# VH-VL binders against q86iv5, part 2

Target 1, 237 residues: q86iv5
Amino acid sequence: LDSCSICVDFVGNSLNDLLNIILNSGVIGTCGDLCSAVPGGQIVDTVCDLLCDYVGVDEFIKLISDVDPDPIYICEKISVCKTNDNAAASLDLVQINPQNGTVGGTFTLSIAYTVTNTIATGQLAFNIIDPTGNAFGDAVLLVQQSPEQYTQQFQFQATPSEQESFPNGLYTVQALVCEGSCGSPHPNTYTLANGTTTFTISGADSSSMSGAGSFSGSSQSTQTGAASGSGSGFALF

## First folded at step 5 (VH-VL)

Design s15
Fold by ESMFold2 at other seeds, look of step 11:
Structure s15 (fold): chain C 237 residues (1-237), chain A 122 residues (1-122), chain B 110 residues (1-110)
Amino acid sequence: as target 1 above (237 residues)
Amino acid sequence: QVQLQQSGPRLVRPSQTLSLTCAISGDSVSSTSAAWSWIRQSPSRGLEWLGRTYYRSKWYNDYAVSVKSRITVNPDTSRNQFTLQLNSVTPEDTALYYCAREGRYFGAFDIWGQGTLVTVSS
Amino acid sequence: QSALTQPASVSGSPGQSITISCTGTSSDVGYYNYVSWYQQHPDKAPKVLLYYVTNRPSGVSSRFSGSKSGNTASLTISGLQAEDQADYHCSSYTRSSTFVFGGGTKLTVL
């Protein structure tokens, strides 16, 4: 039972609801007043109450209200997630397969990294930048990752959507290993390693496949060592 | 040591109400750290979560969409138990019924009753 | 029909590793990390093996591990033993504050 992972997951899914409750409600005097209004039922309300009671309702509201939407940072500030300003890692491999694919095809991104000083709370993240500069990506939460070598895989299907049309051309993949949330300006946040690779999408007339559906990448990870297997769903864009 | 002990009839006629009871020992039905569920199992559908009751400042219920029009889960604090009522049963409701606790491990059922096989036929 | 998709059966030899998948949607497996796995021997109630994707309750062997990617969760059993022959069920908490289960997977140890 990892309190840090539970906190990050709760905040990531509930932050907008919490902010709306705080903004649109009158005086909030107890954790029960705040947390009972959060959608998600008994499990979510219980997690909310535990986190809120840990720091007190006034401090919890302050932390939620005055912090950029960054679940890792919020959970660090309430001291449920630890930080390590000396965390260190390197990227050993950033590889995508196929390197030349088509619209509608499945791509697998493989990332290997080595931790040399414990990552207390951080991310393994990637962005995929299309030929027009539009980016999408994903991340996995890293909690108390000891010095070891780790591997992760991510998959997505290049199905056109309103958010990403998957135009023909050269795509750039950026991978990051971070202490804290990758790309965040908050204290105790560091990019520990980065790497890039590219791939191409080619295929005539792919614009006719555009529909009302969505395009999303999926992530798969294979752990080596003590890494957490749960994904956070937060990524650099 | 927490235990769940089930009771109730094993044969119910179609269109009647199925009623089962789950008695709790070693924990309280009104514990704010727990929720109390009914889950059934059949060969054709496997495990199916039906609904739960839990206490957080007041009593709440959540029910599966498939049964929400027919189901009631009630706590009984004086007897430290909770009940399942399933109205208008059909042979499709024939199953092995379990009560279960969640809350020690968030999102998981750590304590299960012994199971009650309920047959719906005439 | 079950809300989560599992293979109906899987088999392996002692000492090998096997993986059981559990595929849902963005409203369940893909929404929260409240995913759990259960082992069920014949005529017994299910027993929780994993919760919150990867966590093992006390007394559960480290041979059982879990992962999740997108809308699919996986249970891996390494060092397969005869006692592992059982049914395996996945469960997910949903955005609608309900639980859903997979159809179950029968594991045969050869």
Scores: ipSAE 0.082, ipTM 0.643, lowest interface PAE 6.7, mean pLDDT 85
Fold by ESMFold2, look of step 11:
Structure s15 (fold): chain C 237 residues (1-237), chain A 122 residues (1-122), chain B 110 residues (1-110)
Amino acid sequence: as target 1 above (237 residues)
Amino acid sequence: QVQLQQSGPRLVRPSQTLSLTCAISGDSVSSTSAAWSWIRQSPSRGLEWLGRTYYRSKWYNDYAVSVKSRITVNPDTSRNQFTLQLNSVTPEDTALYYCAREGRYFGAFDIWGQGTLVTVSS
Amino acid sequence: QSALTQPASVSGSPGQSITISCTGTSSDVGYYNYVSWYQQHPDKAPKVLLYYVTNRPSGVSSRFSGSKSGNTASLTISGLQAEDQADYHCSSYTRSSTFVFGGGTKLTVL
């Protein structure tokens, strides 16, 4: 059990709802008043109450109301997530297959990285830059990543949508390993390693609003019993 | 030690109301750290969550879309129990019914009742 | 039928590892990380194996591990034993404050 992962997930999913409640309500006197109004039902309300009660309602509102709120930073400020200013890692491999594909095709991004000093709370993130400069990407939360070698794979299908048309040409993949939220200006945040690769898309043009894409990923470790975490975030940097 | 004990009729006729009761020992139905669900199991549908009740400053209910028009889940604080009412039953409602608690592990049902096999038949 | 898709059956030999998939949508498995797995032996109530994708309740063997990628969660059982022969169910909390279950997977240990 790690309260850090629960906090980051809650804040990431509920931040806009919390801000709306805070801005549209007069005085919020208790965690119960704030948290019972958050959509998501019993589980989300309970997580909200636990985090809010842990730090106190006034401090919780201050952290949520920050001009540049960052779920990892918020969870670090309330001390549910730890920081390590000496975290260290390197990227061993950034590889995409196939390197030459078509619109509608499936691409697999493989990333291997080595942690040399524990990542307390951070991200493995990537973005993909299309030939026109438009970017899309994803991230995986890293919590208490001990020194070890890790691998992660992501898949996506190049299905045209409003967000990305997948034009023919050269695509650049950028991958980062970070302590803290990748690209964030907040304290205790560091880019530990970065790497790039490329791939191409060629073939018939397809312009459609259908088939909004999603990303899939898994993590593996060389240690006994290690399991991959969940990946649900999108990162753009 | 938390335990859930189910009771209710095992045979219900079509178009009638299925009513089941789940008695709680070792915890309170009004606990703010728990939610109380009904889940059923059949060969054709597997496990199917039906609905829940829980207390957070007031009582709340959530119901599965498939049964929302027919279901009611109510707490009974005086008897420390909660009930399932499912109206207008058909043979498709024949199943093994469980009550379950959520709250010790987020998003998971850690305590289950013994199960009640309910048959809907003429 | 079920809201989440699981294989109907899987099999493995003692000592091997197997993985059971659970595929949903961006409104359930892909929305929150409140994904759980249950083991059910014949004539018994389900028993929780994993919650929040990867976490094991007290008393659950470290041979059970979980992961999630996009809209698909996975349960991995390493070092298969005869006692692992059972039905396995996944569950997800949804964007609509409901729970959905997979259709279940029968694991046979050969």
Scores: ipSAE 0.090, ipTM 0.650, lowest interface PAE 6.4, mean pLDDT 85

Design s44
Fold by ESMFold2 at other seeds, look of step 7:
Structure s44 (fold): chain C 237 residues (1-237), chain A 122 residues (1-122), chain B 110 residues (1-110)
Amino acid sequence: as target 1 above (237 residues)
Amino acid sequence: QVQLQQSGPRLVRPSQTLSLTCAISGDSVSSTSAAWSWIRQSPSRGLEWLGRTYYRSSWYNDYAVSVKSRITVNPDTSRNQFTLQLNSVTPEDTALYYCAREGYKYGAFDIWGQGTLVTVSS
Amino acid sequence: QSALTQPASVSGSPGQSITISCTGTSSDVGYYKYVSWYQQHPDKAPKVLLYYVTNRPSGVSSRFSGSKSGNTASLTISGLQAEDQADYHCSSYTRSSTFVFGGGTKLTVL
């Protein structure tokens, strides 16, 4: 893994804990004082120390304590992730299969996109809007995506949970390719392409099923490498 | 040296509001290296953290889930003190109440008040 | 009843070492290193013995030491003395920005 991906992964996974530690401690004089308290083991502590020492503890705390913290933006401000204000891409395919499914069924979202000017640090993201307007989604990090054609698949089970009941009806899928974090107001952030598709769920709604939706991804490249592939469920834009 | 001095009524009727005050000497309630907590103790429940107030660029509060709907902890910078307000009390709120400073940069209660035994009864 | 589990009582003879356990969950004791221990004599407020698992405040004897593994923290008192007879409480800061306490342990020095 490259430094940018490591930074974004660390900040994304540790942001809430860093904020909690900063608020609880009050005064933090060294990166060691902050980073040794972060859960996740020695590798996490080491990444924290390296990033924090690189910019200095006061600047690191300032970036993390910002009103609208954004892991990609933070890593760009640290200069571990690059930006490209001229990044360009298009969406070639946004396809969900099956287009007509059932509660508890498995759905596969396939996205094909073409990069025409390098995406320095960005996202491939999607949002699924249920018939009542409730939304869930995920994103994968794109680092130094050279001009090329790419495909990505995401899979989820429509298992009812507290977060999403999966009611019967029409669902809308929104997909985005972005430089920077999709939907972020921060500088160097652009929506490069967007696309939509729909699918339908039919079948009885079961309020007693508890599971939570989660996503997994795979990627292909014939040239330079794959997107990171790890994501968490979160509604975007 | 830092000291915490508690004051407030020792008898409160059910459904009323319990109000306690903790006066601070030797430190500031707005210290960015401290937080100010209320903790109670009873034979049936032992020590129970209730909530805190603290200053970090702004004022913050955290409350225990068990009392979150009824509790308020407020600073008073002009008097250098902080207060507990617990609404709608029941006999289950009968306890020895402590105020405490969270000092040390890693979250410990290093200074405690003398304690106030509060009885909730008709 | 209490969020953290401690033995109700322990006993030891003068000069012995004893250990008091404090077991929580992955959302408290097992999450951060914010674990602290308090000594409480009858009719007195608690007094901090350890913070950040192992750190002793100035004026606390080196006979008190602490450790943590997984969801369990431990307080060890070496060279037990009569004055150590008291209640001992553990506390943990949680991932939800709250504190929880153990039920307390009565130490009897025989």
Scores: ipSAE 0.326, ipTM 0.676, lowest interface PAE 3.6, mean pLDDT 87
Fold by ESMFold2, look of step 7:
Structure s44 (fold): chain C 237 residues (1-237), chain A 122 residues (1-122), chain B 110 residues (1-110)
Amino acid sequence: as target 1 above (237 residues)
Amino acid sequence: QVQLQQSGPRLVRPSQTLSLTCAISGDSVSSTSAAWSWIRQSPSRGLEWLGRTYYRSSWYNDYAVSVKSRITVNPDTSRNQFTLQLNSVTPEDTALYYCAREGYKYGAFDIWGQGTLVTVSS
Amino acid sequence: QSALTQPASVSGSPGQSITISCTGTSSDVGYYKYVSWYQQHPDKAPKVLLYYVTNRPSGVSSRFSGSKSGNTASLTISGLQAEDQADYHCSSYTRSSTFVFGGGTKLTVL
């Protein structure tokens, strides 16, 4: 696990807490004052201290305070993640199975993509747009993805929740490969490729239910030991 | 010396809007080192934080879940004050209402107004 | 948000040491270190005694001390005096950017 992945994971998991601490306090003089307040235990505090001390507390607070939730951009500004403005990739396959399923059913999204110029720090992301126009999705972090062919699968259950009720109808899947954080307005961010597919849900639906839907993903790479972990969730729309 | 002076009606009928004002002296409502809260106290619920307004490059608000649909807290920079508006009140909103300043360190209410007892009754 | 749990009352004699507990959850007292304590005499507004678990504002006696372990914070008053007879409230900032208070503890000096 490399320093870029560690940084992105820390920032992704702790950004809201860092913002709450900074906004509530107003004045923070040392990295220790900030980082000791971050929940998550001693390991989180240590990573926080290392990153904060690397750029200095004032610059760290500025980076946290001035950005949207964009862990990749923050880690690029800290210089623990690299950028490549010439990154290039294509999507070879965006496939969902089954193409016609039911509420509560399991769907598998398969994405194949080819990198033609190294992705330094980026994302493989997807949106699922329901029949009413509501969208949800997820992403995985891509670090130093050399020119090669890659395959990624995601699975989810169509379990109704407050985030997504899974109404009957046609769903659109949108997949993106990006340098930088997909959908981010920040510098060094590019959508390298996109693709779409569709699927249908049939059956009875509910206007509300308790419980949240979840997404599970797995990553396959033909490279030795490439990082597979990443923060999840982002605003694509 | 920072002081908070409250004003507003003490009797409100059910379904009306409760409106209170807190005037600030010795500090600024736009201070980047403070936040400005409304807190109420009743025998049945004790102290209950309702919401706040504060300035950090922009204006922010946070509200307690129990009143979020009915509450508004607004700053008034020209008069150096902040206000509470609580819509659709019921007798359960009868309480002693305080305004309070949250100091710049670690979330403490270091300055309190004198309190205003508001009764909601037919 | 949820109310913090304090004992309804506590008693002590002058010169004794007493402790008032404040129990919350992992989303408030157990989440951040933003725990504060307030003293309130009858017909008066609350006055801050402690913030950030242990810190005393200027002018607050060193007889007041605080601690926190897990989801429980504690206020200790040493050398109890008649003037300490009051209500005591704890407060915590939550992970949802709100504040919650305990139900309050009435301290009686015997």
Scores: ipSAE 0.202, ipTM 0.629, lowest interface PAE 4.7, mean pLDDT 86

